# Miniprotein binders against CRAL-TRIO domain-containing protein C365.01, part 29

Target 1, 355 residues: CRAL-TRIO domain-containing protein C365.01, of Schizosaccharomyces pombe (q9uuc2)
Amino acid sequence: MADIPADRKKIVQEGWSRLFSDIEQPSYIQKFPSQESLYVSFFEQCAFDDFDLTLLRFLKARKFVVTDSSDMLANAIVWRQQANLRSIMVRGENGLNQNFVKASMYFIWGQDKKGRAIVFLNLHNFIPPKNTKDMEELKALILYAMENARLFLDSEQNAAKGVLGLVDLTYFSRKNIDLDFARVFAETFQNYYPEILGQALIVGSGFRMALFEGVWSIGKYFLDPEVRSKVTFCKPAQVSGYVDSKYIPLSMHGQFDETKLYERAPPETAGIGKPENYEELDKEYVDAAKEFIRLTREWIYAAGKPQEAEIEEKRKAFKYECKKLWRKGVALRPPNIYQRLGLIDANGHVDWSKA
Short names: E, the ipSAE of ESMFold2; O, the ipSAE of OpenDDE; V2, 0.75 times the mean of E and O plus 0.25 times the DockQ between their complexes.

## First folded at step 13 (miniprotein)

Design k1 (from j2 with G82R D83G P84L E85T A86P R87E; at its last look DockQ between E and O 0.59; V2 from the best seeds 0.00; counts 0 for: pTM E .748 < .8, other shape alone 8.015 > 2.5, SAP 71.425 > 70)
Fold by OpenDDE base, look of step 13:
Structure k1 (fold): chain B 355 residues (1-355), chain A 100 residues (1-100)
Amino acid sequence: as target 1 above (355 residues)
Amino acid sequence: SEELKEEIDKLREEVEKLKEEAKKRGLTPETILELILKLFELLWKLYRILKETGDPELLKEIIELMREIGKLLEELFKLLERGLTPEELLKEAEELLKRS
């Protein structure tokens, strides 16, 4: 597991201390069906890679203001429960609106030249929601996608920071514009998935770029300045500077035929997890969450003391076991398209040779 | 189409008036925020027209005007950044978007 940068240790400790105080408040606990649900949500939020790295993402997103960062993380933990994110993930892709899935509005494939997973955003395939139901279905799809994107953020496998968003404007039109949806997307992304984006490339030319720039004049303010700073506009010919030709879409004069991705994917099978398996896993998550909190408090208390090194090693080892435990939960779910294509194995290892 | 064109022309005139007002009032943070709010309102109106229009030429005019307003907004926000933290600026932007 990645070690906390030495210069960030103190602020991580302060962040955890504040978060733990906040999540133990009765007013916060009351936002959940149970205290156990709180710990499950906390575990699922933080344990996917490394607890401390998760906190660091939130810290960075709030410019290392501890109070803002802890509040943001606390809100994200609540949101996981309120958004029924577990239910979305347990239902899998087959539980989503299949018309939206088949539209291939977004997917992850390949790596950029910095080793970041590429998130393709095909805005031309976006169909604006016509009603509240469509909006909710789109939200569910976004959440499913974002949760799957977390699988590509394993710090042990990918030293690169975040993903590359590749926004294709080649066939972008007025029909693809929905600022209400864009706002929801932006808010969801920046509030609950901080520091996932390494860079976004908005790729287009001519009228289509101008059209996007027009709506961007509004939409850019849905994004935090930090997220906005990661957005770059470029022409199709400039994409080769960021991405190898094998992963550049055909629409951008590359070699990647994105239409074949879903065609070659095996159908989604039912998840192996039964209700009883999730119940047992949730108990493990609760226990692990409580133990992480305990170890972290012990670690904070040991700062500058002889036992600091011992507790750091113990806590490091425990975080690694928590990562495995988090992956145990993923293994119960229906296999996502990346798993079905063999890009991600049962252990969460990403095999980029399959891309 | 003619009605939409007239509406765009009115919006263009409003933008020019706002530019003139900005020059006359001096650029206090409060004045800048007021201008930003008005410009967002104009952008949302243009966006609505953009969604409804089927005329390609009108669409081009809308886009051009939106881009112009967008540039002006960017300049105004840069001016605000001199007096506001990035977090405060974001908060103000969000509030302005909610009101528009």
Scores: ipSAE 0.561, ipTM 0.766, lowest interface PAE 0.8, mean pLDDT 89
Fold by ESMFold2, look of step 13:
Structure k1 (fold): chain B 355 residues (1-355), chain A 100 residues (1-100)
Amino acid sequence: as target 1 above (355 residues)
Amino acid sequence: SEELKEEIDKLREEVEKLKEEAKKRGLTPETILELILKLFELLWKLYRILKETGDPELLKEIIELMREIGKLLEELFKLLERGLTPEELLKEAEELLKRS
């Protein structure tokens, strides 16, 4: 498991100290059905990679201002409960609006030249929501996608720390445009999944690019300046500088045909987790969250003292066990398409040899 | 439709009037923000027309105007970020408006 940079130790300690104080407030706790659900949400938000690296993503997103960063993470923990994110993931792909699923609005496959997972953002397949019900169902699809994308962000497997978003404008048209939803997506992405994006390529030319640039005149201001700085506009011929031809779409005269992967994918089966399995998992998550807090408070107290190194080794080992426990929860769910294709193995690890 | 083309022409004229008013009135951080807000209002009106039109030529005109406004907004935000004196802001804003 990756260590936090030595020059970031103090701010991570300050961030946790403030977060723990905030989440112990009665006004915060009452936002949850129970204190146990708070701990489950905390664990699910933070344990997928490394608790400290999760906090670092929030710190970076708020320019290392501790109060803003800890508030942002505290809000994400509440949001996860309020969005019913567990329920979305337990129901799986079959539980989503099948018209949105069949549209194939996104796909994750392969690595860019920096080793980032590639997210194909198929905006030309986007179906704007017609009403509030459509909006909620589309949000569920996006949340399902974003949660599965977290499996590709394991710092031990992804040295570049992020994804490459690839937007192919070849068939993009005005029917695919909804700035109201674009704002919802941007807010969800930036507030709850900070520092996922390493680079975004907007690929096109001529009228299609002009159309995108027209609405981008509004849409770019939905994004924080840091996220905007990761967006690159280029022509199809320039994509080879970022992505091997194996992963360049057919529309850009590359070799990548995601329809072949959809054809190969076995259908989704029911998850193996029964209600009692999730009840037991939640007890394990609560216990692990409480132990992380206990160890981290000991770590903060020991800062600059002789026992600090001993506590750091205990924390490191425990965080690794938490990463495995988080993936035990993933294994209970209906398998996502990447698991069914063999890209993600039974332990929740990406096998890049399969891409 | 022809009604939408007339509205696009009026919005284009409004952009030019806003630029002229900015030259005459001068620019402070407050008046730059006011201009930014008015330009966003025009962009949202153009977006509404973009969603309603099926006419390829109108769509092209809408896109061109939205991109023009977008470039102007970028430069106005840069002026706000640079911390210039009122005199420096006026000079830079006038040059920006001449180039538009």
Scores: ipSAE 0.711, ipTM 0.844, lowest interface PAE 1.1, mean pLDDT 89
ESMFold2 (binder alone), look of step 13: mean pLDDT 77; pTM 0.719

Design k2 (from j2 with D83K P84I E85S A86P R87E; at its last look DockQ between E and O 0.77; V2 from the best seeds 0.00; counts 0 for: pTM O .774 < .8, other shape alone 2.678 > 2.5)
Fold by ESMFold2, look of step 13:
Structure k2 (fold): chain B 355 residues (1-355), chain A 100 residues (1-100)
Amino acid sequence: as target 1 above (355 residues)
Amino acid sequence: SEELKEEIDKLREEVEKLKEEAKKRGLTPETILELILKLFELLWKLYRILKETGDPELLKEIIELMREIGKLLEELFKLLEGKISPEELLKEAEELLKRS
């Protein structure tokens, strides 16, 4: 498990202190169906990697202003419940609109030269939503994709702590553009999935790049300045500076053809992802969330005192158990395409040798 | 269509008017914000036409205008950054991006 930077310990302690005060307010608790669902949402939001590293992502996103950062995380915990994220992941790929799934709008495979997972974004395959129902179904697909992308963000397996988005403009047209959806997408990832983007490459040339740049004149303002700074425009020939030739798409004169991986993938197994299977897990999540809060309050109280080191060791061991418990929940979901292809094992651990 | 070309020409004329207003000296932060608001309105109008047209020549004109407005917005935001607090700038930017 990767440790938090030593110079960030104090601000992480302060961040947790403010968050715990906020989530114990009656006005916050009443936003959930029960206090148990608050703890489940808290655990699911934070334990996938390391609780402290999760908080650190929110701190970075708000320039280490503690109040803003803690509020942002508190809002994400509520949002996870309101978006019904558990149900999306429990129903799996078969529970999504199959026309959107078959469109092959995105795929995650391989690593860039900095060790970041590559997210292939095939703009030419994007199907704009035509009505409110389409928008809801497309949002569900995006949330499913982002939650599965979290498996690639495990700091012990991905020291870069982010993904490379590879946006392919080579075949797109104005028909694939929808700024209303682009705004929803931007709001989702920067408010609820801070620091998942390491870099975005916008790859194209000529008229298609000009078209994208025209629309970017509006779309860039959907993004916080720090997120905008991660966007790089380049031509297909420049992609080799970021990505090994093995993973450069066919459209950019490389060898990578994700359609062959789609064809090879076994179907999603039936009979998995029943809500009843989560009853015991949710009790474990609640207990673990409460214990994390208790240990962290002890840690905060012990700051600068002799007991701090012992409590830190106990917290570190407990956070690792929480990370394993979170991945037990992954095993109860219908397996995602990366698990079915053997890149990710049943507990959500990535084996890059399989890419 | 000819109606769409006329609409684009009117929008181009309005862009040129706003560019001349942006070059004036002594602009207040309020006036700069008003210019930014009008430029976003023009960008959204151009975007709506971009979605409607299949005409390659009109599409090229729309893209050119949108990129010109984009450059001007960047300049105005930089100018405004030196005249109001970062908190005020964020508040105004958020209001300018709202849709009806």
Scores: ipSAE 0.712, ipTM 0.864, lowest interface PAE 1.0, mean pLDDT 88
Fold by OpenDDE base, look of step 13:
Structure k2 (fold): chain B 355 residues (1-355), chain A 100 residues (1-100)
Amino acid sequence: as target 1 above (355 residues)
Amino acid sequence: SEELKEEIDKLREEVEKLKEEAKKRGLTPETILELILKLFELLWKLYRILKETGDPELLKEIIELMREIGKLLEELFKLLEGKISPEELLKEAEELLKRS
């Protein structure tokens, strides 16, 4: 497990202290079906990699303002439950609109030159939602995609900061423009998945780039300044500076045939998890969440005391067990396309040799 | 359509007026925010026209105008960054987008 940078220890402690105070408020608890549901959502939000690293992402996203960071994290925990994110993930890819899935608007494949997972965004395959149902289906797809993206953010496997977003404008047209959807996408991304993006490359030329730039003149303000600063515009010929030709799309004169990705993927099998398995796991999540809170409070109290080192080690070990416990939940779900392609194994290890 | 072209021409004239206003010295944060709001309104109008137009030449004109407005917005926001906090600036931008 990655150690908290020494210079960030205090602010992490302050962040946890504030969050714990906020989530214990009756007004906050009432936002959930039960207090147990709150702890489940908290655990699922934070335990996927490292609790402290999760908090640090929120801290970074709010320029290390503790109150803003804590509020943002608290809101994300509530949102997980309200958005029925668990249900989306339990249904798997087969539970999504198959036309949208097959459009391959969003997928992860390969690594960039910095070791970041590449998130391909094929805007030309995007069909603007015509009704509320289509919008909800697109939202579900985004959430499914973003939750799967978290699997590539394991700090033990990937020292690189975040993912590379590769936006292909090669076939981008007016038909692909929807600012309402773009807003929803931006808000979802920045509010609930902070510091996932390392960099975004908007790749295009000529009229198509100009078209995107025109829309970007509005859409960029849906993004916070930190996220916006990660966006770079480039020509197809410049992509080779960021990505190996193996992973550059054919549309950008690379070698990667993205159309074959879904064709070669085995079909999704049913998840192995039964309702009783999720109920049992949720009990474990609740207990683990409570114990993490307890250990963290003990750790904060031990600051500058002889027992600090002992509690730090105990807390570190416990965070690692929480990561394993979080992965048990993933293992109950239907296998995502990356698991089906063997890019991610049952333990959550990413095998980039399969890409 | 001639109607859309006339509308774009009117919007272009409005942009030029706002550009002249933005060049005035001594802009207050409030005045800058008002200009930003007006520019966002223009951008949204252009976006609507962009969604409806089937004329490639009109589309080019719209895009060019949107880019021009976009540059002006960037300049105005830079002026605000020195006067208001980044958090307040973001909040104001979001509010402006919701109103547009």
Scores: ipSAE 0.567, ipTM 0.787, lowest interface PAE 0.8, mean pLDDT 89
ESMFold2 (binder alone), look of step 13: mean pLDDT 79; pTM 0.742

Design k3 (at its last look DockQ between E and O 0.71; V2 from the best seeds 0.00; counts 0 for: pae O 1.6 > 1.5, pTM O .730 < .8, other shape alone 3.719 > 2.5, SAP 72.463 > 70)
Fold by ESMFold2, look of step 13:
Structure k3 (fold): chain B 355 residues (1-355), chain A 99 residues (1-99)
Amino acid sequence: as target 1 above (355 residues)
Amino acid sequence: SEELKEEIDKLREEVEKLKEEAKKRGLTPETILELILKLFELLWKLYRILKETGDPELLKEIIELMREIGKLLEELFKLLEGLSPEELLKEAEELLKRS
């Protein structure tokens, strides 16, 4: 079972201590429609993975400065409620702009040679937003995509390696470029979904690569230095060192044809969750969030004392139940394309044998 | 168009002038920050032209100049620690809007 590194235990304890103090302030609570919605948002932000490993992502993103890291997570909890993430996920793929869905701007399938989930970033299909309505609809698509990507980031499935982003520049052109949207995407990705990227592979040569590098002169500065360091530029011939031919696109002389997967995907069906099911789920999320806080305060108090090990075992068992409870919520929603293709099973776990 | 080619040529001359001014004055923290801000302003201007042109010859020239400026910025940021490129980039964008 994945767990935090031993040398990070103390800073994780400090991070939780700071966060719990901050989220209990009246000024923070007032940012939510109710205290219950705060706890629901906290649970949904954190419980897709082990709670401590979720916090660790925020700590890493802020160079282990506790105050900055705790503030970042607290802001993500508020943002999740304000962005209406639940509503987007409950409405499913059919609730999104279908022109953007059909463009196939991204897809997740297979694993690279390090075992990381591969995210095909189809920039050549990107159509810049024409107006504020397009911008909001693109943002909803991206949020839907990032929330579904969290199923591939559970540390038991992905051992804290992140994803491999694969960008194929073969058909990339200036029509696919919009730095205003790129800024929005980068800020959303970095502020609210920290540490999901293991490596981004920018693949191309000649004019296509030169074009990308030209705009990269601006766009790279939308990214934190740590995220920038994960971007690798390479030629098509070098891709086989990262990804098996089964997952290399046809344009790079591989075997991967994304269109065959779209053709065989069953249509989206309605979610099985009724309003009453979500009301019950939210109560369960609130209770679990409060219990996690209680157990974690006991753990912090016991730091360096003989009883710490017993409390850690109780917390471990409870965090596991929280991951299951989070996936109970996923099961109520309309199934995403990976569930419909059988890559993600009924329990919300990835079955790589299907890729 | 001919107007876009002239604008690109003017921006190229501005880059060379900034490089010569930096060499003459030397690189103090204030001079480096001023140069970074102006180079970001030039990048935003080049980006605007890139969005407007379909001419392959002009596009190639724009890309080459943007890449050159990008390399200069990388070198300048290595000289001073603690800078916020994101804030300076945004500041340059705001200055261009006022002009």
Scores: ipSAE 0.705, ipTM 0.889, lowest interface PAE 1.1, mean pLDDT 89
Fold by OpenDDE base, look of step 13:
Structure k3 (fold): chain B 355 residues (1-355), chain A 99 residues (1-99)
Amino acid sequence: as target 1 above (355 residues)
Amino acid sequence: SEELKEEIDKLREEVEKLKEEAKKRGLTPETILELILKLFELLWKLYRILKETGDPELLKEIIELMREIGKLLEELFKLLEGLSPEELLKEAEELLKRS
């Protein structure tokens, strides 16, 4: 597991102290069906890689203002429950609107030259929602996609910070413009998935780029300044500076035929998880969450004391076990397209040789 | 198409008026905020027209005007160095919802 940078230890401790105080408030607890549900959501939010790295993502997203970071994380924990994110993930891809899935508006494939997973955003395939139902289905697809993207953020496997967003404007048109959806996407991304984006490349030329720039003149303000700073506009010929030709789409004069990705993927099978398995796992998550809180409080109390090193080691080991426990939850779900393609194994290891 | 063109021309005139106001008014934070909000309103109107127009030439004009407003917004936001853009965005969004 990645060690907390020494210069960030204190602010991480302050962040945890504030968060724990906030999540123990009756006014916060009442936002959940139960206190157990709160701990499950907390565990699922934080344990996927490393608890401290998760907190650091929120800290970075709020310029290391502890209060803002804690509030943002607390809100994300509530949101996971309120958005029924568990239900979306348990239903899998087959539970989503298949027309939107087949449109291939969003998928992950390959690595950029910095080792970041490439997130393809095919705006030309975007079907604007016509009604509230379509919007909810699109939201569910985004949540499913973003939650699967977390599997590529394992700090032990990928030292690269975040993903590369590759936005293809090649066939972008007026019919693909939806600022309401763009707002929902931006809000979801920035509020609940901080520091996932390493860089975004908006790739296009001519009129289509101009059209997007016009929309961007509004849409950029849906993004926080930190996220905006990660956005770069470039021409198709410039993409080779960031991505190997094998992962550059055909639309950008590369070699990657993105249309075949879903065609070659085996069909989604039912998840192996039964309701009983999720109930048992949730108990483990609750216990692990409580223990993490306890160990973290002990760690904070031990600051500058002889027992600090011992509790740090114990806490580090426990965070690693929590990561494994989080992966048990993933293993119960229907296999996502990346798992079905053999890009991600049952242990969460990403095999980029399969890409 | 002519109606949309007239509407675009009116919006262009409004942008020019806002530029002049920005030059005449001592750029207080409050004045800058007001200008930002008005410019967002104009952008939203242009976006609506952009969705409705089928004329490629009008579409180009809209895009150009949106870019111009966008540049002006960037300049204004730079002048607000120290104010949270988030609060401004919330107010702008509320204005956009009311328009």
Scores: ipSAE 0.357, ipTM 0.672, lowest interface PAE 1.6, mean pLDDT 88
ESMFold2 (binder alone), look of step 13: mean pLDDT 77; pTM 0.705

Design k4 (from j2 with E81T A86L; at its last look DockQ between E and O 0.88; V2 from the best seeds 0.00; counts 0 for: pTM O .795 < .8, other shape alone 5.217 > 2.5, SAP 72.955 > 70)
Fold by OpenDDE base, look of step 13:
Structure k4 (fold): chain B 355 residues (1-355), chain A 100 residues (1-100)
Amino acid sequence: as target 1 above (355 residues)
Amino acid sequence: SEELKEEIDKLREEVEKLKEEAKKRGLTPETILELILKLFELLWKLYRILKETGDPELLKEIIELMREIGKLLEELFKLLTGDPELRELLKEAEELLKRS
């Protein structure tokens, strides 16, 4: 597990202290069906990699303002419950609108030259939602995609910071423009998945780039300045500076045929998890969440004391067990396309040789 | 198509007027914020026209105008970010812009 940078230890402690105070407030607890649901959401939000690294993402996203960061994280924990994110993930890809899935608007494949997973965004396959139902189905797809993207952010496997977003404008047209959806996408991404993006490349030329730039003149302000700073515009010929040709789409004169990705993927099987399995797992999540809080409070109290080293080690070991416990939840779900393609194994290890 | 063209021409004139106003009033934080809000309003109008237009030439004109306004907005925002006291105003402006 990645150690907290020494210079960030204090602010992490302050962040946890503030968060714990906030989530223990009756007014906050009342936002959940139960206090147990709160702890489950907290665990699922934070334990996927490392609790402290998760908090650090929120801290970075709010320029290390503790209050803003803790509030943002607290809101994200509530949102997980309100958005029925668990239900989306338990239903799997087969539970989504299959037309939207097949459109391949969003998928992860390969690594960039910095070792970041590449997130392909094919805007030309995007059809603006015509009604509320379509919007909700698109939201569900985005959430499913973003939750799967977290699997590529394991700090033990990927030292690279975040993912590379590759936005292909090659076939982008006016019919693909929806600022309402773009706003929803941006808000969802920046508020609930902070510091996942390492860099975004908007790749295009000529009229299509100009069209995007025109819309970007508005859409850029849907993004936080920090996220906006990660966006780079480039021509197709410049993509080779960031990505190996094997992962550059054919549309950009590369070698990667993205259309074959879904064709070669085995069909999604039913998840192995039964309701009783999720209930038992949720109990474990609640207990683990409570223990993490306890250990973290003990750790904060031990600052500058002889027992600090011992509690740090104990807490580190416990965070690692929490990561494993989080992966048990993933294992109950229907296998995502990356698992079905063998890119991610049952233990959550990414095998980039399969890409 | 002609109606849309006339509307675009009016919007272009409005942009030019705003540029002139900016030059005359001096660039106070308040003036900058007002200009930003007006320019965003224009951008949203252009976006609506962009979604409705079927004329490729009109579409090009809209895009060019949107890009021009976008550049002007970037310049104005840079002016606001240079002053620490204006950062809060900028945040408020951005929030207002998200809701417009």
Scores: ipSAE 0.668, ipTM 0.849, lowest interface PAE 0.6, mean pLDDT 90
Fold by ESMFold2, look of step 13:
Structure k4 (fold): chain B 355 residues (1-355), chain A 100 residues (1-100)
Amino acid sequence: as target 1 above (355 residues)
Amino acid sequence: SEELKEEIDKLREEVEKLKEEAKKRGLTPETILELILKLFELLWKLYRILKETGDPELLKEIIELMREIGKLLEELFKLLTGDPELRELLKEAEELLKRS
């Protein structure tokens, strides 16, 4: 369980205090089908690794301006409910547009030299949406991908700050470009999944790089400056400075061949969760969310008082139980491809020895 | 397409006119924001042509011009970033481009 940096404790306390006040407003509650769904969404947004680390991601994304940060998190909690994220994850990979799934537009495997999970962004496989239905189906794909990527951000198993995105331009062409979708992706990523990206490598040379740079001259402005600063352009020969040859794609004269992994992957099986299991899970999530709020208000009230340390220990233990409870929900869903390949176990923990 | 080639040439001429105008007029806060917006509009026009063309030679011309405009935008934003008095203008420019 990671600790809050000592110089950030006060701003985390202020951030939670502001958020709890906001989510109690009638105008906020009315955005949800029920108050219970608000607490479920809050829990699912925040508990996957550590509640405080989630808040810190939003604080960093807004340069530690408390009001902007708490508003951003409050909006993400509403968005999660409105986007119906639970339904996407319950339907699983088989519930997605299979043409987009088969295109293999992204894949997560292995670690970079800093211990960050590597996200292979196969832009040359990207299929631009032709209409609003296609856009909705692509959005469901990226949400499914982003929710599964959260499993690779478990601070207890990996100290790394986010993922390494690897964009291979070797086969990139004009046909793979759609700035309307790029805007949707950028807005979704930076507004609702802040601080997941540690670094992005844009790898190429010659005409392929020139093409990407041309379009990037527009697309970069869809990104916040903080996110934009994480993008690095490099040549194929420079990739070995970031990842071992085991994870460098074949196109760059490395050893990584995704097709071998897809050939090994068993087909997706049905999830074990029945409607009553999700009803009970939601009750547990509501109770845990309320308890986290209660403990955190005690922590804020105890700031600078003798009992602060004891409350901090109780909060730490409780956040760990919440992390396990969140993963109970993962175990009910259809297994994702990384679980089927054995990289992620039934409880949502990554076993890097399998990569 | 000959129509696309003519459109690209016209856009190239407009970029050169904007560069010449900036050199003669100087770079004031109003001029910097106006140039940013006009150059970004040209990038979007070039992007639309990029989506239409099947001609590899025209594609090269489009990419070259887009990269040139991209570099000009970076230099203009550098001027805004380097001056604390222009922080609000920088915010406005970034937001306008993000939503365009």
Scores: ipSAE 0.836, ipTM 0.944, lowest interface PAE 0.6, mean pLDDT 90
ESMFold2 (binder alone), look of step 13: mean pLDDT 76; pTM 0.686

